# VH-VL binders against SHC-transforming protein 3 (SHC3), part 2

Target 1, 186 residues: SHC-transforming protein 3 (SHC3), of Homo sapiens (Human) (q92529r149to334)
Amino acid sequence: LGPGVTYVVKYLGCIEVLRSMRSLDFSTRTQITREAISRVCEAVPGAKGAFKKRKPPSKMLSSILGKSNLQFAGMSISLTISTASLNLRTPDSKQIIANHHMRSISFASGGDPDTTDYVAYVAKDPVNRRACHILECCDGLAQDVIGSIGQAFELRFKQYLQCPTKIPALHDRMQSLDEPWTEEEG
Key: E = the ipSAE of ESMFold2; O = the ipSAE of OpenDDE; V2 = 0.75 times the mean of E and O plus 0.25 times the DockQ between their complexes.

## First folded at step 1 (VH-VL)

Design reo_a13 (framework fv_reozalimab_arm2; at its last look DockQ between E and O 0.41; V2 from the best seeds 0.00; counts 0 for: pae E 6.8 > 2, grease 19 > 18.9, SAP .564 > .496)
Fold by OpenDDE, look of step 2:
Structure reo_a13 (fold): chain C 186 residues (1-186), chain A 128 residues (1-128), chain B 110 residues (1-110)
Amino acid sequence: as target 1 above (186 residues)
Amino acid sequence: QVQLVQSGAEVKKPGSSVKVSCKASGGTFSSYAISWVRQAPGQGLEWMGGIIPIFGTANYAQKFQGRVTITADKSTSTAYMELSSLRSEDTAVYYCARESTYFYNPAYDVYTGYFDYWGQGTTVTVSS
Amino acid sequence: QSVLTQPPSASGTPGQRVTISCSGSSSNIGSNTVNWYQQLPGTAPKLLIYSNNQRPSGVPDRFSGSKSGTSASLAISGLQSEDEADYYCAAWDDSLSGPVFGGGIKLTVL
């Protein structure tokens, strides 16, 4: 497993996601992450993109998005993307903000045309449960970040397929299985 | 706007090799996979392989394994496809394409990659 | 032979609704998202639909995609002359560890 790639970005916090992303279609997933970006940007002082009048959120989105955790919000962090995980550290690398194993990450996307500098990803961890984490990536870096995450996923996915013990599951069927994700160490 | 610009048309003899280049501009290179897809005259699209520049990993379709080599130069934002032991049936338009993805949890076996930008194509003619 | 199966041709008149089918298996369409590409004559393919039913910027809403089981469909409403093209479905194949394409369908606008 390669060392991955590291970016300097701003962490804006996370917002709880109350429903499994697996049970949702792609459009809904994208809407959730975009709404999460918008909500967090509104909540964090100095965040870019909060200036435009937002349409009221749909009832559906409001039911899926829970409380925000704005711990470490506004902090510049070191983001390391690898096939193993997304690792978020403080600038001095002394404190781990989050270490999300790739298997715990269910979805990632960029922002909308008004929030192009943002990346959001949904991950499960013991602290935040299932939450959408928001990253501010300035100067076009957002594309690099989301691209890198995608590539890491692709590699991990391929590795997963090569595992002889796992039968490919028909998971593209929108099955509403809210089963808890188990973090696999491998 | 992201652009993929490929090298010019090639005419090759059977048994020779061809190397096609694909230069990316208007966006990031290292953070996206580049795939090669060919199309024989009057035929459909055929995936040959791809490379993930940031990790330096390439994968190939089984049909081309051992005969195709895909590389990338991050410094020049250029991907390359080299096809050896050329045959008449290799006559085709060769496309590079950028692969983008919104990823899901790998544990659930859902791949969401798609080719959002394509090169203009490179015609490779293999003739005696 | 293409891993994904498409009819070789389809036709329609301007203003009509046309549907293009794509059939696969559990290892591709059954397990992964479907993408659609439009290829105008003499041009490179263009992304038309991604992730089953998502439209990239610039693609008219008269194009729509759907997926069910191991099959996918592209619907074109209000058919226009400029829609005359080849259309390809694509999906990742788990068994082949790579993307696969349909054979392509030639759509003629009469």
Scores: ipSAE 0.414, ipTM 0.804, lowest interface PAE 1.6, mean pLDDT 89
Fold by ESMFold2, look of step 2:
Structure reo_a13 (fold): chain C 186 residues (1-186), chain A 128 residues (1-128), chain B 110 residues (1-110)
Amino acid sequence: as target 1 above (186 residues)
Amino acid sequence: QVQLVQSGAEVKKPGSSVKVSCKASGGTFSSYAISWVRQAPGQGLEWMGGIIPIFGTANYAQKFQGRVTITADKSTSTAYMELSSLRSEDTAVYYCARESTYFYNPAYDVYTGYFDYWGQGTTVTVSS
Amino acid sequence: QSVLTQPPSASGTPGQRVTISCSGSSSNIGSNTVNWYQQLPGTAPKLLIYSNNQRPSGVPDRFSGSKSGTSASLAISGLQSEDEADYYCAAWDDSLSGPVFGGGIKLTVL
């Protein structure tokens, strides 16, 4: 009995996202997820590569995605979803592939009609910076996975509201919401 | 295709309790919150509380705190709402609703939940 | 009594465009997304709009939503007789730690 739920899914890899998810509307975020799945699947040896009638990406959409990282591509992994993080481990649970704290995750999507077996999420970490991570979840599992992720986020949000003044990091983030976040590099 | 089916109408005496069931089908049960919303005759909608079955955590509107108990049985895909110490003012239609979300962005700390599927409603009448 | 304020009624004729308003505060509409629900006579509520302006699959294009500050609006273009219903706005309220609804607005199609 733990605080989270664990699924066995296939990790396909990740692809760098070159713009902040905050600068993009909901519809554009989902289109990025679909394009990221397509590019990572194309790059992964022996992965599913074909999509029915994939619409060509817009010029803006094509400029948002960068390089892919295939280090653990195609591996079955243990995904643990909790209010604290999304944790990805090897099947023997001895190696952490990624551990993305909820604060580091900006978007998640999954189970779309044209990508029914996929879940994707955008997160920051020191190795991949901002990247879209792709999970293959067969046999209708994608809906279960994305539903669990959504409920974990909702529960964390509700818990934050119970103690907003006793969590300095959360309070600091709320104060920074009064200022625009920029992507300028100089 | 998601469907929520509620238990049948109840007639209750003041001071008693009622327990309404909500059985989910056609989708995942444990991964979505179930909320309870009531509607008195000729009145609007009033949220009572909800439960997140995967975490077993329930929360309640302050008005109902101490009188409402919300539970879930994952093995039968069924949520329950029990309202105790019934009064005539509790006469209403009681709905269960599945709470869904697309994804919360922690940087904005914004609630994005919504009720995407509703049960048919259970009429509870409290009379002497 | 409701945390969110809606006019009690509105009316229109078939083919017209109507707008339905909802007013809240910084603790609800000002900080969180707005959803809209339609309740046809004798039926359960149905999701109409989520996340301020997103229309779920199966909801006709004539329904649209918007939000500005602490207020929200639902627009119905090409009004039809089957649109006669009660309409509720809803949002999470930070201070109450839960969803709140408007009082509902009865839309009559003449």
Scores: ipSAE 0.014, ipTM 0.599, lowest interface PAE 6.8, mean pLDDT 80
Fold by ESMFold2-Fast, scan of step 1:
Structure reo_a13 (fold): chain C 186 residues (1-186), chain A 128 residues (1-128), chain B 110 residues (1-110)
Amino acid sequence: as target 1 above (186 residues)
Amino acid sequence: QVQLVQSGAEVKKPGSSVKVSCKASGGTFSSYAISWVRQAPGQGLEWMGGIIPIFGTANYAQKFQGRVTITADKSTSTAYMELSSLRSEDTAVYYCARESTYFYNPAYDVYTGYFDYWGQGTTVTVSS
Amino acid sequence: QSVLTQPPSASGTPGQRVTISCSGSSSNIGSNTVNWYQQLPGTAPKLLIYSNNQRPSGVPDRFSGSKSGTSASLAISGLQSEDEADYYCAAWDDSLSGPVFGGGIKLTVL
């Protein structure tokens, strides 16, 4: 589990990602998260707003993004980041919105100058299959959130490689490093 | 609004050292990498090194290994660049720059860092 | 000497479209994203384009970037007098474990 770090952010919703992020180049992954932020922001009343001068998406990009799930849109949530997971709960901690294991997260981005208050990450779960989840943060907080996610991945990999109870063969070690960053169809 | 404010101009003798500061405001200091980039008169931009305050890890360009030290003080949101054994060819404007990145898988993805905000620059003149 | 190659100078007239090239190798542009910086005379560089083709807030859409293979390009449409500046491309270099810059191009608006 680890101790984790907790932030209060606004959950805007998610949009289904119909292809594995592993199968896409970096430019396409970035375009997907930016387009997901724009679409979800436009669909949620009270969101700060998406990119100004946003270019319409290509046919390829539109084929990768599916339907939005706005069931919990606009809610303030407690986001706990640990080496095990990103855990999204109501602020009173009585309801779990989502729990995304770190190995199930294939890409994350945030703190873009044009969307400095947004964090997006692509994760697999039983409810939404593979989806891009959008968080809206207070001024400056998005950088802390995305930084903490990055640190959690680094600590998780360090813990795995330095595990006192096992040291896998190089092939197994490389395959395990593949797991958190590759994804299969849901 | 994010702002990087650097210390004032310095004149140094060959063989001495200089320490330039870069104070960040308007953003979360510890979540960004801070890099130092210099520009000799009439020349282009040259990266010297950078630090990620969260990890406390600094990385230096090969040309400056052993001469440059980059540090950060999280409590004052200030990054420092110290360059030793100064030579006349070290005469330049020294910039600090904040580096933004996407979180990505570094084993399979490309490096996506970029310098989104720059300090005003500090002129360092090395003369006898 | 710069690691990324840019022409040393370019010129255009107001309203013209100007393209600035940047050439690298598989260890830098071929593997990583390209960023572009504008440096007006007497000022610090400013971010113009990041991650190949993204514009930060405040940069007009007449500036655009692209990347193909080991090369990148910055396009400036509707050239204006205030665009007179030095332009630098940059990318992470895997072999050097750090960002590298092009030599810079001085754009003159005639």
Scores: ipSAE 0.018, ipTM 0.538, lowest interface PAE 5.4, mean pLDDT 80
ESMFold2 (binder alone), look of step 2: mean pLDDT 88; pTM 0.919

Design reo_a8 (framework fv_reozalimab_arm2)
Fold by ESMFold2-Fast, scan of step 1:
Parts: C-alpha cells; structure tokens; sequence
Structure reo_a8 (fold): chain C 186 residues (1-186), chain A 125 residues (1-125), chain B 110 residues (1-110)
C-alpha cells in the first residue's frame, strides 16, 4: 500500500449497528453486512440494487440494525485506503465525507458472489457511533477494494511490532473484534 | 479452552543450539501472535521476539537479533523458537505467550493473556 | 538490568492494602498502557491487569491498576496469603520497538 491506494466509488450511506461485532459469530456479521447493503440500496435512488432475491431478515438481524444515515447517499467519492485510515472525500478532494481510523474498524466484507459490487465495513466515529458503511463499486473493483482494506490491516499490525502504536482493528475471514474480550466475558 | 503446551526440558553444551516448541489450541493461531519470553534463575522476564503465524512475520528484540529464529507451522498450530550459539547465561526458563492483537479500541494495548508452562534450558559444559 | 523500575520487595499483613510501584519513561509508560503479571512460585506468569486498569475474567476486584505520567501502580486490597508472589509491570517501549518488563517485586504476606 505504500502512501495509500485511492479508488473512485459511490458512497451509498450507513446504518447504525446497535450491538458489538464482538458479540456476534462470523456468519451473523456477514448477514448483517448483507442486510445493511440491501436496506441502503433500497433507500438510495440510482443504486444498482440487490441483483439476487433477498431472504427476509430475521428478528435478530432487525434488532441489530438501527437508523440509516443517508446524508451523503449516492455521492461519488475518492476513497483512500492506508494503514492509518479509510478516508472518504469528494472527488475534487476538497471536502471530507468521513475519516475512519483503522483502529475504529471492526469488520469489513464484500466482493462476494452475494454482494459482487459492494463493500461494507463497520466503524465507530463521532457522528454515527457504530455504523455499517456501504460502498458501491464498478464491476470488478469491489475485490480490489476489500483486498486493499485487508492488506492495510495486515500492514498496520506489522508496523505495531516495529513502531509504538495502539493495536489496530484486525480483520480476517474467521475472526474480527469490535471491543476487548473482557468487556463481553466479564 | 485456550492452551499453550511447550516441549520438554533441554540440556545443551555451549556453542550448540536449542529449538523449543509451543503448540497452541487451533483458534489461537488464526487470530493471535505468539511471543517468546525468557527468565533466568532468580531473574526477571525478558522478551525475545514474536511471530504472527498468519503473516509469517517475526520480530526480534535487538539483544537476540542474529541468534534467535522464531517460526510457525500453521498446519500443526505450533510455534518454534530456536536460539543458537548458546552460552551459560542462556540458562533460563523459556515461555511462549499469546499476544492479544485483536483489539481495535485505542485505550487497550497489547498484552500476554495466556502463557505456556515454560521450558527449562540448561547450558553447561 | 530491567527497563522499568520496581522495588525488589514489599510486604504486608493479611487484610491490609499494599501498593506496588512501577517507574518508566516517556518512551514506555508515558506513551503506552501498562500491564501487570502475577507469578506464583514455580509457575508461569499470569495476566493480572491489562490496559492500565482492566481485569481479566477470574481476577478478583481487590486487584486494581492505575497510571499517572511515567509511573504506574498495582493496588491489592484485603491482602491474602495466596497473594504471595512476584509481580511484574510491563509496557510497550517506543525506542526499543518491543514490550519491556519491570525487574519484578517479591511480595511477602507476613
């Protein structure tokens, strides 16, 4: 990643996540991101939309997802992925839409057959608290975007061993954490 | 249950090398780093280095660079620490310990949440 | 020598409160969180406190941690005979790019 990798994507919006990702198994985390993508796509005019038949959400999933924030919905943005943050700006780079520090991101997924053109990530920030942010990508780009996010998590932890920083959010297919173990286990 | 199980005690001659193993419960290797910490008789704790098994990346304390090699075998969930050019002052108990690097909260740092039982290495002529 | 400084020994009587100090510098305790480990005779160290003041599951609430500037303290209230052990503070050191430990303190329960 060097100085960071920049993509032009469409920001669709975000949905509040009412429970810690730590309290959820991987399957449930994946279902939350897919449900968040579906709800935001339905609410945003001009979104590509869910191209596959959507299974109705369980009561459990509905209890985890809160209010949508569509203030910047449908905007093309410049997304810069680095070991420090996911930075979302207007395409002319003059306005910051959001800056999510890597340490504040607890889960990311996307580019899968069920959500081919979408990337979703759960992050904490001062405005939305904990929310799932939805990005719509051009054909094939979602795989590059999610790959770069994963690479940033890997490089950030490697840097922690060499430099004095707080532990960043760590992401892999088997595990992710939103908060320290002992906040949930006693 | 989380468990780190180390290999048995070793007696070595000066100038030789020793390789200690640490077998972790399956889930530990995909989500955590493994560090090695030693303790000479009656002395305190000293960090030697660590490895992140999923990345294959090891980092070493300056004092041990050039003498220590830390590796991991993901298929057996086993980490190894090899120390070469052994001297009498390398006589110590060697511990593997699990690094909790799966925290995103900036108020929580790295720490060793589980430790192996220790492996005594005696270097004598 | 250890990078973090702890007194070599301390003692207390059952039921009393004991405080164990740990002194560092701006590159370690001054910039990073402090963890504490308990080592009973003949055993491996055990995590007692992490991130300055957090307790793992199973650690009694009579153990507490605090940090101020470049110093940290472990407090043990209601001291019990089973608390007799060595206690180590630890923190990441920016200049060494690794965790550093205190020299350890032997706590005797009289």
Amino acid sequence: as target 1 above (186 residues)
Amino acid sequence: QVQLVQSGAEVKKPGSSVKVSCKASGGTFSSYAISWVRQAPGQGLEWMGGIIPIFGTANYAQKFQGRVTITADKSTSTAYMELSSLRSEDTAVYYCARDRYYFSNPDYGEYFDYWGQGTTVTVSS
Amino acid sequence: QSVLTQPPSASGTPGQRVTISCSGSSSNIGSNTVNWYQQLPGTAPKLLIYSNNQRPSGVPDRFSGSKSGTSASLAISGLQSEDEADYYCAAWDDSLSGPVFGGGIKLTVL
Scores: ipSAE 0.006, ipTM 0.474, lowest interface PAE 9.6, mean pLDDT 79

Design reo_b1 (framework fv_reozalimab_arm2)
Fold by ESMFold2-Fast, scan of step 1:
Formats: sequence, structure tokens, C-alpha cells
Structure reo_b1 (fold): chain C 186 residues (1-186), chain A 122 residues (1-122), chain B 110 residues (1-110)
Amino acid sequence: as target 1 above (186 residues)
Amino acid sequence: QVQLVQSGAEVKKPGSSVKVSCKASGGTFSSYAISWVRQAPGQGLEWMGGIIPIFGTANYAQKFQGRVTITADKSTSTAYMELSSLRSEDTAVYYCARGTYIYSNPDYFDYWGQGTTVTVSS
Amino acid sequence: QSVLTQPPSASGTPGQRVTISCSGSSSNIGSNTVNWYQQLPGTAPKLLIYSNNQRPSGVPDRFSGSKSGTSASLAISGLQSEDEADYYCAAWDDSLSGPVFGGGIKLTVL
């Protein structure tokens, strides 16, 4: 991705995620992001809406999601996706809204038939702790955005695979889903 | 010194529209949110909506969605609120108010305009 | 109708301490900071307290704010005649995606 690829999308907000994604099965992770999209869309006037009608959330699912943060709700942003980070800026790119290091992102999903215009990702940072961030994309763009995020994850993983070959004594490994990879002697 | 100066009082007929202006001076107009809050005679404060001039994005209270339009002209540091399909119940003082810096929670208003009285009568 | 609940009136005498209450729910006061506005007769509201307990420049320290759970309070110590005004609490409401206000309280200094 070089210096990264940039998209103009709408930031709708985020919701606290009270458990590590690593501790949850894939079905639960997907349900969390879908419920987060639904809740944020209901809370933000002018959002397209992900569903015709929302199904009531399970008690388990409600226990994983915390409070919403709508501080930047409805803002058009410049989103730059690279192997290093997801960088959110004002549309003129002069001000940083958020910068989420790729290692801090534990899950991403979007562009699904049920949430066609939405991308959600779970990231840990000093401000929001662990939160699920919701982006609203124009027609067809969500597929491109989630594809680029997936490509960045894959390229990041391939970069890691090259490290042990060139530096045999150094291993990157994740101690937990919410922690950056730890370097250790091989 | 930050000041918000609003346009003068209006008397309108039912079914018409009114457009109130709010000119900001002092500080950076585009780096703050501008909201509109109204107050009917003897009643409390009611938020109608706001705009973030740097993005050109406006958000509206559900009660006013479809009737209110909020715009901003950065070149003149002026925000506007246009309310259509006026009813007698829209008789109120309309205030503009500056929200906190755009990258912080915009839920408090540090400066207010003097208010514009809009009277809707037959 | 107001979203946050305040008593309609309160009174005090000069030098006394008056406390003004504000009650909300989990979607507003329970999740967000509370702000207070003072409105003198015939004037625009003025920011008195923001972020639960912070004072803007020019607001004397006899005004203080606090928040507990879904409720907030404004305290006015050493009450003065110029404090006679309407007072409004306000908070962001997550469900409505906008700020909401209390109904306002008329404070009379006897």
C-alpha cells in the first residue's frame, strides 16, 4: 500500500467494547460489530440505517458493549489505510482526529449484505480504551474500504514473516489481542 | 473577545419562512460548532440543531427535522437558521450559541448571541 | 416539556447557600458531563459551569457543580441579589444525539 490509500467517509461514532476480541468466537465478534453499527446508526440523525428493523440484542451481547462516544459523530473524514495504521483526519488532512496503529486493531468487518454501507473496527487507544468505531461509506465504497483494511492486515503479517528469516533471534508474538506484539529471543 | 451578533426581530405570517443570521467575531469561526436554541415566551430552552462550519455538516433535533435548515458562510463568519412552515407555536426568541472546539465534546455553549425575537401571527 | 427535570422555583436570602437539582437518565447525565447556564431577566443565557464542575473565566468560585449517577447539582454559596435569575442544567443525550436542557428554575433572592 506504499504510504497508504485514502478514502473520504463519514465517521459515525464508537461504542466501548468491554471484553477482548480474542476471548470471543468469530460469530460473537461479528454480532458485536453488527449490534454496534445498529446502535450508533440509531443514535446519529442522518445516518442511512443498517437495518429496516433491528432485532433486540441478547443479554450476552449487551454485556460486552458499553457506552457510546458520539463526540465526532457525523463528521466527514479523510481515512488513510496503511500497514502501520488507520489514520482519521479532517477532509483537508490538516488535523488528526484519530490514529489507530494496526497492532491495536483486533477485528474489522463491513460491506456485508446486512450492513452494506458500513465498516466497523475494534481498536484500543489511550483515549477510548477498546472501542468499536463505525464508518459510513457512500455507494460501494464500504467494500473497497474493508478490502484495503484486510490487505493492510495481510501485508503486515507478511512483513512479520520476513523478520524471523532475516533476524532469527527475534520473534514477534501477541501476548493478548489488546497488547502489541512482544519481541523475544528465538 | 468573542461575540455573536444576531439579526433583528421578525414578524411573520403562518406558513411562511424565517431566516435568522448569527455573525461571529473574535476567534476562529470555522473551528467551533454553532448551534441554534430557541425559547418560547415563559418557557425553557430547546435545541434545534447545529453546524460545524469546517465540515459544512449540520445536525438537527428530531422535532425540527424537515423544517429547519442550518448553514454557514465562512467568508463572512455568519451562520444561518431557516425555519419553514411557521406556526404560532414557533413564536420564540431564537439564540445562536458557540459550541466548544470542534475536536472536543460539543455539548456546552461558551458564548451566546443576544437572541432574535420571531413572532408568528395572523 | 423538558428532558431533564429541575424544580420550577427556589429562593434564598443573601449570604445563604442554595442548591439547585437536576435529574436525568442513563442516556444523558448518566453517560455525559453536565453544564449549567444562568439567564438574567431579558438577557441571553450565559455559561456558568461546564464539564460537571469547571468554571469559565469571570464566574466567581461561590458557584460550584457536582454530579452523581443520573443527577447533578449546582450550589451557590454566599447568595447575592445579582444571582436572581433562571438556571438551566444541560447534558448531551446519547439517544437523541444532541444536547438536552432542564426546564429551568427561577431563583428568587428575598
Scores: ipSAE 0.000, ipTM 0.449, lowest interface PAE 17.4, mean pLDDT 79

Design reo_b4 (framework fv_reozalimab_arm2; at its last look DockQ between E and O 0.17; V2 from the best seeds 0.00; counts 0 for: pae E 6.5 > 2, placed apart)
Fold by OpenDDE, look of step 4:
Structure reo_b4 (fold): chain C 186 residues (1-186), chain A 125 residues (1-125), chain B 110 residues (1-110)
Amino acid sequence: as target 1 above (186 residues)
Amino acid sequence: QVQLVQSGAEVKKPGSSVKVSCKASGGTFSSYAISWVRQAPGQGLEWMGGIIPIFGTANYAQKFQGRVTITADKSTSTAYMELSSLRSEDTAVYYCAREYTGSYFQNPDYYFDYWGQGTTVTVSS
Amino acid sequence: QSVLTQPPSASGTPGQRVTISCSGSSSNIGSNTVNWYQQLPGTAPKLLIYSNNQRPSGVPDRFSGSKSGTSASLAISGLQSEDEADYYCAAWDDSLSGPVFGGGIKLTVL
């Protein structure tokens, strides 16, 4: 990705994730991010894709998803995706909303069939702890964004493999994808 | 709501070519891959290939490599599938479908969320 | 032959629970998510389950999906007459670099 790729998207805020994504299977992780999208969309005025009638969330999801932080919700931002980080900035003032190092990001996904314009990713930062951040990416941009995130992770992984100090076994590749991108829970 | 509308039924002779169209409406076109899936009479679903319109590059199943051409016109939000050197075995209903990618993180998550109504192609002498 | 393996047919009576299996390998179901499609007679396939166990809007909660290892399962509870259809499992295959389908199962409601 070189210097990275930049998209103009809308930031909708984040919701705390109370459990490590590493401890969860892919299906559960996906459910969490999609539920997060739904909850944040419902909470943010003017957000598209708010379901008029939602089924009550599962007890499991309710136990994993915490409080929402809607600071900067609804703002247009520049999202820069690189092998180093996801950088969220205001277009005008270049104020940093968030800078999530790739190692702090544990998962990323698009929305469900009803929320296809949304991307969510789980990251750790000092402000939000572990949180799922929601991006509104309109006009099909969500597919590009999620693709770029995926590519960034893949490239980072390759770089990790080239490191002479630690070469993970090929069979551990899937697990190793999580290790270089997530901080070890101390 | 996203809709995929395909061209009408075709009757072709062996050795000829058929080109089926799939017009998308009600959503974005360029960023979503469009795949073609066929179904022979009484048989299952078979993926043929797909294209991401914004890139213009298509991927094909090995079985159809060299015989199928998938294209897209972004200006008309239309995808095309052309199958050449038609055989009787190519008699099938051909579907276009929109492919949604939920994640590239570790495990790819792909599914077809919208389907065309299908186009019947009959190859007969 | 389909890359994913499904029984060719299943049947049940109204109100019953029916389970449809889908068997794959490490390159598809073992490493990727499973989707299920319903195809009513004379119609195009419809997305029924995505990402192993998620339901699109409009799909009744009677339908549920699960995945374990290299196998997946679709369960239909409270079987109804309108559930009579063909059901296909699907997954991305890493070795083929494309989606693969099961052979499909014809579900008959008796």
Scores: ipSAE 0.797, ipTM 0.899, lowest interface PAE 0.6, mean pLDDT 90
Fold by ESMFold2-Fast, scan of step 1:
Structure reo_b4 (fold): chain C 186 residues (1-186), chain A 125 residues (1-125), chain B 110 residues (1-110)
Amino acid sequence: as target 1 above (186 residues)
Amino acid sequence: QVQLVQSGAEVKKPGSSVKVSCKASGGTFSSYAISWVRQAPGQGLEWMGGIIPIFGTANYAQKFQGRVTITADKSTSTAYMELSSLRSEDTAVYYCAREYTGSYFQNPDYYFDYWGQGTTVTVSS
Amino acid sequence: QSVLTQPPSASGTPGQRVTISCSGSSSNIGSNTVNWYQQLPGTAPKLLIYSNNQRPSGVPDRFSGSKSGTSASLAISGLQSEDEADYYCAAWDDSLSGPVFGGGIKLTVL
């Protein structure tokens, strides 16, 4: 991975996640990202489409997903993946769309059989609070993107294992990543 | 779109080695893991090991440790499984399968989304 | 011996609902998601269910999965003749650091 790997992908938007990922089992986290992909794709003209037909979301899933933010919908972006962050910029690098520190990202998935062109990740930031961000990739690229994110997570975890005195235990960090946003920093 | 194509059937003598290939197409090879699963006649599925090309690491089932070697050539999008010291009980169909290894910060999931057609290996004198 | 336990056979009549069980332990099904594979005669296995209850594109909605504790079930509603196949459950095993399979069940449709 080195200093970071850069991909050109399409940013489709994000949808607010009203509960901590930590409080949800793996199956529920996966259902949330799939539902987020479906909702954002349906709202964005020209999206490839994740699902032709889907079951209505459960009442529980609907209670977890909030408002969508489509401010940057459909933009081609330069995505740089490193052990420090996921950095989203315009392709000419003149504007930052988002910079999500790796510590603020609690879950990522994509490139699976039912969402082959999509990558979703849940991150905290001051603008969107906790949100699920949706990326649309060219054929085959989604697997590269999710693979690189996975590699960044693994390398970061390995660093924690090697230097536990400098970095809080991973378990404690994982707990804190999914904590609710507190009031504004004073 | 994603397809795994395996090499053809092999007939081997006891004590020899066999090397089976699995060529991947329809996706970026380095972005997923490839596992090898065998099935003896009339028996169930048995995992032998797998490789994650982007990390260059292979993992083996304890039963096959020391006899199996799994490698990958990213330039040709091909994974290989070599099994040495063959015995008659190694007669089986050998499958390669793509393992979904998408990054889940807290709980990784593992499943085989695409399978090769299988390679029959017969060990007989 | 398979690590996960499945009955060796099951049968049903077209239109009926059939349930296939899979039993494991805390190190596999109890801690990890379950996936299911269908193997038609003479073919490679095919992914049928992943992450306990999710279906890949192209799998009919009459197939569904569930998990409770250290056990999982595959349900096939409206059984069809083309469902006659072997079915395998699978899960990651923390103790073995690898995937494990059930022994497989042969489903016969009358």
Scores: ipSAE 0.016, ipTM 0.474, lowest interface PAE 7.1, mean pLDDT 80
Fold by ESMFold2, look of step 2:
Structure reo_b4 (fold): chain C 186 residues (1-186), chain A 125 residues (1-125), chain B 110 residues (1-110)
Amino acid sequence: as target 1 above (186 residues)
Amino acid sequence: QVQLVQSGAEVKKPGSSVKVSCKASGGTFSSYAISWVRQAPGQGLEWMGGIIPIFGTANYAQKFQGRVTITADKSTSTAYMELSSLRSEDTAVYYCAREYTGSYFQNPDYYFDYWGQGTTVTVSS
Amino acid sequence: QSVLTQPPSASGTPGQRVTISCSGSSSNIGSNTVNWYQQLPGTAPKLLIYSNNQRPSGVPDRFSGSKSGTSASLAISGLQSEDEADYYCAAWDDSLSGPVFGGGIKLTVL
């Protein structure tokens, strides 16, 4: 696997995720990222494109999402995707905005019909704790970005399975050691 | 709309090779894995291998290692499967299929959301 | 011969509910999601169920999937004549490092 693939996208911000993505089923995880995109886009005036008619959030979704952080809202960034990390830098590459190791990323989604221009991923870091990070991609680019992220996850997963020297208990311990916070909600 | 269009039917002699193409349209080719699955007459589906074009990696089923080569050309949005040293039991319909990659939990979800129309390969003396 | 085991055939009458089983192991169904494919005669397979129980758009809700332990089921309620097809279960297998399929089951609508 080379040095990764790079895209230029717009960073919109992030929103805190108050529960572990592991504790949520597939459809709930997808709804969380959709709602996160909606809330961050509404908070950042001039976000690209208009959303279609939006349904009200459920009581469950309101309990899972926390505060938004718009510190870098609207900034163009270079996103480099590799099997090791998602690396976010200024376009001149002089400054690292964030580097999320793949082990700290629990979920990613994007390019769906109602979020065509957006990619979201949930990651832990010391600054934002567990948060859903929102990227705005130009027309068609969101599918490229989410596809590349997905294939990076798949390749990393396949590499692990093809070399199955790890025991399940050790794997569980390594997952815990890679997680910066110890959190358990259910 | 994603569409996978495969090359036409082939009739081959034992010991020869066949190369089947799979051209993708209506989406981004390089960001999606392409697999090859075959179906012998009256038989079930058998995965042969696949390729991840964006990273340039291929993976093969054990029974086909050494006989199958899977490649991708990102510039033409085309995947290829070449099967060598053909035998009569290689007579089958060969499908390409695209893996869905729109959202992920920590372990990737592996399923094929789009399939090519199939390419019939007949190996006969 | 197939890694996942399915009965070779099943049948039902229009309007009936039919359940199709698929049996695997801890290295495939027990650890990974199950998908189902429908193959109409003379056509390519079509995705019917993914992620155990999710339907792609255009698949009617009379098709439902589930799994328990190392086994999975496809249920078809309100059976219709156009449901006559071959049905394949599939899952990633950790030990083989690739997807595996059931042998397929021919569903006949009487």
Scores: ipSAE 0.132, ipTM 0.659, lowest interface PAE 4.7, mean pLDDT 81
ESMFold2 (binder alone), look of step 2: mean pLDDT 90; pTM 0.932
OpenDDE, look of step 2: ipSAE 0.748; ipTM 0.890
ESMFold2, look of step 4: ipSAE 0.045; ipTM 0.595
ESMFold2 (binder alone), look of step 4: mean pLDDT 89; pTM 0.925

